# Ledger of designs, part 177: VH-VL binders against NAD kinase (nadK)

Target 1, 268 residues: NAD kinase (nadK), of Syntrophomonas wolfei subsp. wolfei (q0aze0)
Amino acid sequence: MKIILVNNRFKENTEKKAQEIAGQLSALNVEVIIDNGLDEPYAGTVDFIMVLGGDGTMLRAARRYGQRAIPVLGVNMGTVGFLSNIEINELAEYLPLILREEYSLEARMMLEVAVFQQQSLLTRVFCLNELLLRSNSPRMLSFALEISGQKLEPYRGDGLIVSTTTGSTAYSLSAGGPIADPQLDAFIVTPVASHIINKRPLVVSPEREISLHLLEEREAIIGIDGQIKMDFGAENRVLIKRAPHPLLMVNLKAKPFFTSIDRSLQRQ
Below, E stands for the ipSAE of ESMFold2; O stands for the ipSAE of OpenDDE; V2 stands for 0.75 times the mean of E and O plus 0.25 times the DockQ between their complexes.

## First folded at step 18 (VH-VL)

Design RR8 (from OO3 with heavy chain D56E; framework fv_patritumab; at its last look DockQ between E and O 0.91; V2 from the best seeds 0.84)
Fold by OpenDDE, look of step 18:
Structure RR8 (fold): chain C 268 residues (1-268), chain A 121 residues (1-121), chain B 113 residues (1-113)
Amino acid sequence: as target 1 above (268 residues)
Amino acid sequence: QVQLQQWGAGLLKPSETLSLTCAVYGGSFSGYYWSWIRQPPGKGLEWIGEIYHEGETNYNPSLKSRVTISVETSKNQFSLKLSSVTAADTAVYYCAREGLKHWTPYGMDVWGRGTLVTVSS
Amino acid sequence: DIEMTQSPDSLAVSLGERATINCRSSQSVLYRSYNKNYLAWYQQNPGQPPKLLIYWASTRESGVPDRFSGSGSGTDFTLTISSLQAEDVAVYYCQQYYTVPRTFGQGTKVEIK
């Protein structure tokens, strides 16, 4: 068995823990690769990914490895989030199950985001939570939204979020988007401070494609999962689709989503 | 390793339609743009067009009216048709893959061996 | 369309000497967000398809000898062969893949003096 431990090099506690866990796994004849984000994603084949940290680390792991159909386990290390399944102090208890592959998987839809310079592909990004189009100034943006060839009325506002159902409890929620069942595949399109007061979020079929482009000669930015930032101008276009592969999240411990979200909301 | 094999008729008369096919072996067809490039004898390279595995195409404006690129995903093949050929279309035609590094294009990293197409009366 | 212009058209260099090829694009091919120039260099031997040498202006493709290097940014680029070898006799092309249509330089023929 070969396992990738994903941690955050800027969090010393996760680095130390990753090394410790790596040692333990090695003692059990498990090959371990540590990915702290410093280097490029490991290109070799692996059987399991263990994410040490919070939601942010999981998002990074998803972007780096999510397309490879590898089970991904979130191990929380003292943070509040929705993407971890067990706590770090529980890892020893569940490690035998991991090694025996005695766990369930939950498929989470990811976004495929393609950024173009006119008609030329610049890059693709797969992400678990959302794409954000946002103004780079205090001024509102004017941009076009197209869904499966249907052109909506131009949007004016601070920006727009296209989120997965997983991402519904992230920035989309803060922007007034609905909470979605993560077991449901759908796009959530949430306006950010639209000039139209009653502009409602859209729940869109995963079979559809979403296209965005600016209607003015201004600079904006696109953000991916709140971690990647790219400039977005009039010559650029974004195409958003359902990623061809979902993230396979490991369920070792029951964690009821709706109970958890309700509790989380009560704390705010 | 990924290899491209291409085939088609190499001798045409004016006004006929050039037809070439490229097949991908040893790698994934999905996720890539596939291009056709030609090179007249003793001259430089001209990009003809490209097709994404899902069927989206981009053509060189200079050839757009005569060019059709199609894909057959089930066979990992894509094809080029160039109508109304003239002597000016005499060239070696290459199929190529636009490679990706971390899902970012980085150039044509795999090429077919080329097919000489001669247009003569 | 982005026009690519190479200089010189032909270059004769003694074995072991440095060969320098320039390429200019009519527009910038720099993707600022990634700080990458969408510029590639190819080597073509007679009767063979082009071979990718350099991508993103300055990164060597796998298997390419260290004597090959690419530099430049924006609109001006250079391919350098630090020590010309006999097997380096070929035609070299620059290419932008920042916009469509993809465009190539006219080529530079490198010969041994």
Scores: ipSAE 0.915, ipTM 0.966, lowest interface PAE 0.5, mean pLDDT 95
Fold by ESMFold2, look of step 18:
Structure RR8 (fold): chain C 268 residues (1-268), chain A 121 residues (1-121), chain B 113 residues (1-113)
Amino acid sequence: as target 1 above (268 residues)
Amino acid sequence: QVQLQQWGAGLLKPSETLSLTCAVYGGSFSGYYWSWIRQPPGKGLEWIGEIYHEGETNYNPSLKSRVTISVETSKNQFSLKLSSVTAADTAVYYCAREGLKHWTPYGMDVWGRGTLVTVSS
Amino acid sequence: DIEMTQSPDSLAVSLGERATINCRSSQSVLYRSYNKNYLAWYQQNPGQPPKLLIYWASTRESGVPDRFSGSGSGTDFTLTISSLQAEDVAVYYCQQYYTVPRTFGQGTKVEIK
């Protein structure tokens, strides 16, 4: 059995804990790779991913490994979030269940984001929460949104968020989008304005393709999960689809989404 | 190890249609652009076009009116048709994969062995 | 369309000596957000398809000997073979993949003097 331990190298206690857990697993004849974010993602075959940290560390793990259809367990190390399942002090209790594969999986939709120079692919990136298109200047953007080839009336404002249901409690919420049940597969399209919004958020079938491009020359940015930034100009387009594979989140203990919403949001 | 095998008729008369097929083995067909490139004898390389596994195409404008690239995803194959050929279309034709590292293009990393197509008079 | 121009068209170099090939694009091939030049170098041996040698202007493909190096950014690029070996006799092409259509340089034939 081979496991990746993902930690955040900028939090010293997660790095020490990752080494400790790696030692415990090695004593049980489990091969362990530690991913602290410094090196390229591990390219070989892996059976399980354990994320030590908060939602930000989980977002990085999802981006790096989410398309491999590997079980991912979120282990909280202090700050409660939406993406952890167990606490670090519970790990020893649950380790036997993990090794025996006595757990369920919850699928979480991811976005596939393709950025183009006209018709030429520049990059693809996958994300768990959202894509943000925003102005990189004091001026508002004028941009086109197309949903499966259907052109909507032009948008004008600070930008647009295209999120998953998992991302509905992140930036989309702050911009006025709805909280969505993460068991649903959908896009949530939320306009971003400095003061007013003339367009309402849309909830869109995951089978649609969403396309964005600027209608006039402006400096803009594409943001991915609040962690990746890319320049975006008048010659660029972005195409957003449901990713080929969902993130497979390990469920060892029940974590009811609806009864925990206000508690989870207040701790952020 | 990804490998490309290509086939098709190697001798044509003017005005006929060139037709070549490339099959992909030992790797994923999905997620990639697949290209056709040609090389006249003793000359350089010319990109003909590409197709995404879902069917979207980009063609060299110099050939666009005569070229069709298509996919047969269930067979992991893509094909080239070039209509109304002349002697100027005599070349070795290659299929190739547009490679990705970290989902970012990095050049054509896998090539077929090539097919010489001669357009005789 | 981005035109790619190589110089020289042919190059004769003594065994063990340095070979240098220049490639110029008519427009920048730098994707600034990633700080990567979408430029590749290929080696083509007689009777063989091209083989990817260098990508992103300066990164060696797996299995390519250390004597091959690429440099440059934006519009001006160089392939260097630091110590020419007999097996390096080939035609070398640069190619941009920043825009459609994809375009190649005209090629540089490298021979032993």
Scores: ipSAE 0.724, ipTM 0.886, lowest interface PAE 1.5, mean pLDDT 90
ESMFold2 (binder alone), look of step 18: mean pLDDT 94; pTM 0.958
ESMFold2, look of step 19: ipSAE 0.723; ipTM 0.886
ESMFold2 (binder alone), look of step 19: mean pLDDT 93; pTM 0.957
OpenDDE, look of step 19: ipSAE 0.915; ipTM 0.966

Design SS13 (from MM15 with light chain S28G S91T Y92F; framework fv_oberotatug; at its last look DockQ between E and O 0.87; V2 from the best seeds 0.81)
Fold by ESMFold2, look of step 18:
Structure SS13 (fold): chain C 268 residues (1-268), chain A 123 residues (1-123), chain B 107 residues (1-107)
Amino acid sequence: as target 1 above (268 residues)
Amino acid sequence: EVQLVESGGGLVKPGGSLRLSCAASGFTFSNAWMSWVRQAPGKGLEWVGRIKSKLDAGTKNYAAPVQGRFTISRDDSKNTLYLQMNSLKTEDTAVYYCTTVPKYDKFLAFDIWGQGTLVTVSS
Amino acid sequence: DVQMTQSPSSLSASVGDRVTITCRASQGITRYLSWYQQRPGKAPNLLIYKASNLESGVPSRFSGSGSGTDFTLTISTLQPEDFATYYCQQTFERPWTFGQGTKVEIK
């Protein structure tokens, strides 16, 4: 069995713990690949991914590996988040379930984000939480939103968030979007500081295609999961779809999403 | 009220077949992992096999003595677990129980049990 | 396969007695150990999971302990309804195996 162990190289405790866990797994004849973010994603076949850290580390793992249909376990290192399942001090006791595949999987929808310059594809990226379009200057944006060929009234404001249900508790929530059950597949479209009356958050079928482009020349940014930034101008457009594969999250312990929602939000 | 009720047991000659049913009520059957356990008369308990929920790919695992002869299946629309038993042998004589296997927190302990149904394999 | 050995195979006890039953695994199973009670003519029911966690609705006179290879089920004050056969089970590795059983009978 081969496992990728994802950590954050800028947090020393996570790096040391990753080495300790790799040693434990190697003693059980498990091959371990450590992904601390420095190297390209491991390209070979892998049976399981273990993420040591908080939601941010899970977001990076999802972008790197989420389309490969590999089970991913979030292991919490101290701060309660929405994407971890077990605590680091429990890991040793749960290893028998992991190694023998005695666990349940939960599918989490991801976004496929394609950015174009005119008609040419510049980049394609996958994300777990959200795409943010925002102004990169003091001026508001004027932009167009199209959902499956249906053009909405133009937007004016600081920007727009297109989120998954998993991302509903991230930036989308701060911008006024609803909390969504992460077991649902949907887009949540949340305006950021809109100056247009009745631009309310929208919940949209995952079968739709969402397109954005600027209506005026302005400096703008596309943000991905709060971790990736790219310039966005009047020559660009972005197309957002449901990604071909969901993130396959491992559940070893029951997930009390609704009963724990207030506690999880208070710790952000 | 959570209940599991087995049926379909009876007398069968060696080489014959039987299909056992387990009717579930009082919980969400489609989310459950289910198992069969048997107990030969006057003997202890023996795990027979397990089927995961459809959401978990419906994965099936069997004990070696029944591999290739027994098939576990489920019909979530009827809340029913099945055990198809083919090529029956005298040593398959037992009371057969259906059980639930929790996905979470209990380290695969078998928490809900039916009352059992007797299968007798003899000439 | 992981073999589970219970001791004793049977015992006689009086109401009010403290009863202990041991279960030994042929290899380390950490805490992947459960205990079941089977009254005569009835199906088993779960008493203890994760070696020491009491199942909901089970009286507090039942307790479990142990980790690794050696496990104990204790009935602190035996009651008339506790005369039954008790089984341990490992779920560390398939096939998931049971002990041979311990019959607790009235003296």
Scores: ipSAE 0.715, ipTM 0.877, lowest interface PAE 1.5, mean pLDDT 91
Fold by OpenDDE, look of step 18:
Structure SS13 (fold): chain C 268 residues (1-268), chain A 123 residues (1-123), chain B 107 residues (1-107)
Amino acid sequence: as target 1 above (268 residues)
Amino acid sequence: EVQLVESGGGLVKPGGSLRLSCAASGFTFSNAWMSWVRQAPGKGLEWVGRIKSKLDAGTKNYAAPVQGRFTISRDDSKNTLYLQMNSLKTEDTAVYYCTTVPKYDKFLAFDIWGQGTLVTVSS
Amino acid sequence: DVQMTQSPSSLSASVGDRVTITCRASQGITRYLSWYQQRPGKAPNLLIYKASNLESGVPSRFSGSGSGTDFTLTISTLQPEDFATYYCQQTFERPWTFGQGTKVEIK
């Protein structure tokens, strides 16, 4: 068995834990690769990915490895989030299930985000939560939204979020989007401070495609999962589709989503 | 009410074949991992094999004594688990139980059992 | 294969007695140990999972303890319906194996 441990090199506790776990796994004749984000994603074949940290680390892992159809386990290390399944202090007890492949999987839809300049592809990214288009200044943007070739009325506002159902509890929620069942595949299109007061979020079929472009010669920013940022101008277009492969999240422990979200909201 | 009901047991000659069924009700069968366990007359319990849910690739595993002779399958549309037994031997004589195997939280403990069906292999 | 050895194979007790059954694994299985009760002519029922967790609906007079290789099932006050055969099971690795059983009979 070969396992990737994904951690954050900027969080010392996760680095130490990764090394400790790597030692333990090696003693069990498991090959271990540590990915702390410093280097490019490991290109070799692996059987399992263990994410040590919080939601941010999971999002990075998903972007780096999600397209490879590898089981990904979130191991929480003292953070509040929705993407971890077990706690770090539980790992030792659940390790036999991992090593014997006695775990369940949950498929989570990812986004395929393609950014173009004229007709040339600049970048293609798979992400678990959302694509954000926002103004790079205090001024509102004017941009066009198309859904499967259907041109909607121009949007005017601070920006727009296209999120997965997994991402519905992330930035989309803060922007007034609906909470979606993570077991459901759908796009959530949430306006960010729209000039139209009653502009409602859209729930869109995963079979559809979403296109965005600016209607003015201004600079904007594209954000992906709050971690990737790139400039976006009038010459750029973004196309969003369902990723061809879902993220395979490992389910070792039952985690009731709606009870959890209700509790989380009460804490605010 | 959660329930498992085995059927299909009976008398068969050595070398013969038999198919057991397990009808599930009262829970989401399609999400459940399932196992067969057998018990020879007056003897202890013996794990026969396991099948995962379709979502988990429906992976099948068997105990060595039945490997290559027995096949576990499931029809989620009918909430039914099957055990196809070929090349039966006298030592296969037992009460056969179907069980659920929780895929998490109970470390694979068998939490639901049927009442069993008797298979007798005799010349 | 992991071998599970129960002790004793049988015991005689009276209603109201404290009964203790032990199970030893041939190797460390951490807490991947379950206990089952089987009454005569009936199917087994899960009593304890994860070595010490009481299954829903099981009376509190049943308890499990242990970790690693040595485990114990305790019945604090034996009741008439508790006369049965008890089995331990490891699910640490396949094949999943059972102990040979402990028959609790009336003294």
Scores: ipSAE 0.868, ipTM 0.944, lowest interface PAE 0.6, mean pLDDT 94
ESMFold2 (binder alone), look of step 18: mean pLDDT 95; pTM 0.962

Design SS14 (from QQ3 with heavy chain K103R; framework fv_oberotatug; at its last look DockQ between E and O 0.80; V2 from the best seeds 0.81)
Fold by ESMFold2, look of step 19:
Structure SS14 (fold): chain C 268 residues (1-268), chain A 123 residues (1-123), chain B 107 residues (1-107)
Amino acid sequence: as target 1 above (268 residues)
Amino acid sequence: EVQLVESGGGLVKPGGSLRLSCAASGFTFSNAWMSWVRQAPGKGLEWVGRIKSKIDGGTKNYAAPVQGRFTISRDDSKNTLYLQMNSLKTEDTAVYYCTTVPRYDKFLAFDIWGQGTLVTVSS
Amino acid sequence: DVQMTQSPSSLSASVGDRVTITCRASQGISRYLSWYQQRPGKAPNLLIYKASNLESGVPSRFSGSGSGTDFTLTISTLQPEDFATYYCQQTYERPWTFGQGTKVEIK
């Protein structure tokens, strides 16, 4: 069995703990690949991904590996979040279930984001929470939103968020979007500081395609999961679709989303 | 009320076949992992096999004595678990129980059991 | 395969007695052990999971302990309905195996 162990190289406690866990797994004849975020994603065949850390580390793992249909387990290291299932101090007693694949899976929708320069594909990335379009200057943006070829009235404001249901508790929530059940597949489209008073958040079928482009020359940024930044200008267009594969999250303990939602929002 | 009710047991000659059914009620069957356990007369309990939910891949695992002869299946639309038993042998004589295997929290302990159905394999 | 050995195979006891049953695994199984009660002519029912956790609805006179290879089930004050056969089971690795059973009889 081969496992990727994802951690954050800039957090000393996660790096040390990752080395300890890798040693424990190696003693059980498990091949371990450590991914601390600096190297290219491991390209070889892998049976399982273990994420040591908070929701941010899980977001990076999802972007790197989510389209490969590999089970991913979130192991919390102290801060209650939305994407972890077990605590680090429980890992040893849950290892038999992990190693023998005696666990349940929960699918989480991801976004496929394609950025074009004119008609040419510039880049394609995947994300678990959201795409953010925002101004990179004191000036507001004027931009067009199309949903499956249907052009909405132009937007004016600081930007727009296109989120999954998993991302509904992230930036979308702060911008006024609804909390959504992460088991639903949907886009949540949330304006950011809209100058147009009647632009409300939209909940959109996952079968739709969402397109954004600027209506005037401005310096803008596309943000992915709050972790990846790309310059975006009048020559660009972005297309957002449901990703071909969901993130496959491992559940070893029951998921208490609704009964713990307030607690999870206070700390992540 | 949570219930599992087995049926389809009976007398069969060696080499014959039977299909057992287990009707489930009072819980979401389509999410459940299900198992068969048998008990020969006057003997202890023996695990026969387990099927995961379709969502978890529908994986089936069998004990060695029944591998290749028994097939576990499920029909989520009817809330029913099945055990197809082929090439039956006298050592397959037992009461057959269906059980649930919790997906979470209980380290795979078998928490809900049916009443059992008797299968007798003899000439 | 993990072999599970119970001791004793049978015992006689009176109502009110403290009863202890042991279960030994042929290799370490952490806390992947459960205990079942089977009354004559009835299906088994779960008493204890994760070596020491009491299943909902099971009387508190039942308790379990142990980890690794050695486990015990204790009935603190035996009641008339407790005369039954008790089985341990490991779920550490497939095939998931049971002990041979301990029959608790009326003295």
Scores: ipSAE 0.733, ipTM 0.886, lowest interface PAE 1.3, mean pLDDT 91
Fold by OpenDDE, look of step 19:
Structure SS14 (fold): chain C 268 residues (1-268), chain A 123 residues (1-123), chain B 107 residues (1-107)
Amino acid sequence: as target 1 above (268 residues)
Amino acid sequence: EVQLVESGGGLVKPGGSLRLSCAASGFTFSNAWMSWVRQAPGKGLEWVGRIKSKIDGGTKNYAAPVQGRFTISRDDSKNTLYLQMNSLKTEDTAVYYCTTVPRYDKFLAFDIWGQGTLVTVSS
Amino acid sequence: DVQMTQSPSSLSASVGDRVTITCRASQGISRYLSWYQQRPGKAPNLLIYKASNLESGVPSRFSGSGSGTDFTLTISTLQPEDFATYYCQQTYERPWTFGQGTKVEIK
């Protein structure tokens, strides 16, 4: 068995823990690759991915490895989040299930985000939470939203979020988007400070495609999962689709999503 | 109400074949891991094999005594679990139970059991 | 294979008695241990999972303890319906194996 441990190099405790776990796994004849984000993603074949840290680390792991159809386990290290399944102190006890492949999986839809310069592809990224288009100035954007060839009325506002259901509890939520069942595949299109009062978020079928472009010469940015930033101008287009493969999240421990989110919201 | 109902048991000669069925109701069968457990008359419990849900790969595993002779399968559209038993031996004589195997939280404990079906292998 | 050894194989007790059954694994199995009750002519029922967690619907007089190799099932106050055979099971590794059973019979 070969396992990738994904940690956050900016958090020393996760680095130390990764090394510790690597040693333990090696003692069990498991080959381990540590990915702290410094190097390029490991290109070799692996059987399992453990993410040590919080939601941010999971998002990075998803972007780096999510298209490879590898089980991904979130191991929380004392942070508040929605993407971890077990706590670090529980790992030892659940390890037998992992090593013996006695775990369940939950498929989470990811986004395929393609950014174009005119007709040329600039970049293609797969992400777990959301694509954000926002103004890079105090001025509102004017942009066009098209869904499966249907052109909506021009949007004016600070920006727009296209999120997965997984991402519904992330930035989309802060922007007034609905909370979605993570077991449901859908796009959530949430306006950010629209000039139209009460502009409603859209829940869109995962079978559809979403395209965005600016209608005026303005400075904007594209944000992906709050970790990737790209300049976006009038000559650019963004196309959003369902990723061809979902993220396979390992489910070792039941986490009641709705009761958890309810409690979380009450504490904020 | 969660329920498992086994059927297909009976008398068969050594070397013969038999197919057991387990009808499930009251829960989402397609998401469930399933297992067969048998109990020889007057004896203890013996695990026979397990099949995962389709979403988890549908992987099958068997106990050594039945490996190569028994095959577990499922039809999710019919909420039915199967046990195909070939090359039956006298020592295969037992009540056969189908059980659910929780995918998480219970460390694979068998939480739901059918009432069992008797398989008798005799000359 | 992991061998599970129960003790005793059988015991006689009266209603109201405290009953203790032990299960020993041939190797460390952490808390991957379950207890089942089987009444005569009936299918087994899950009592305890993860060594000490009471299954839903099971009376509180049942309790489980232990970790590693030694485990215990306790019935604090034996009731008439508790006369049955009890089995421990390990699911730490395949093949999943059961103890030989402990028959609790009326004195």
Scores: ipSAE 0.887, ipTM 0.948, lowest interface PAE 0.6, mean pLDDT 95
ESMFold2, look of step 18: ipSAE 0.727; ipTM 0.879
ESMFold2 (binder alone), look of step 18: mean pLDDT 94; pTM 0.956
OpenDDE, look of step 18: ipSAE 0.882; ipTM 0.946
ESMFold2 (binder alone), look of step 19: mean pLDDT 94; pTM 0.956

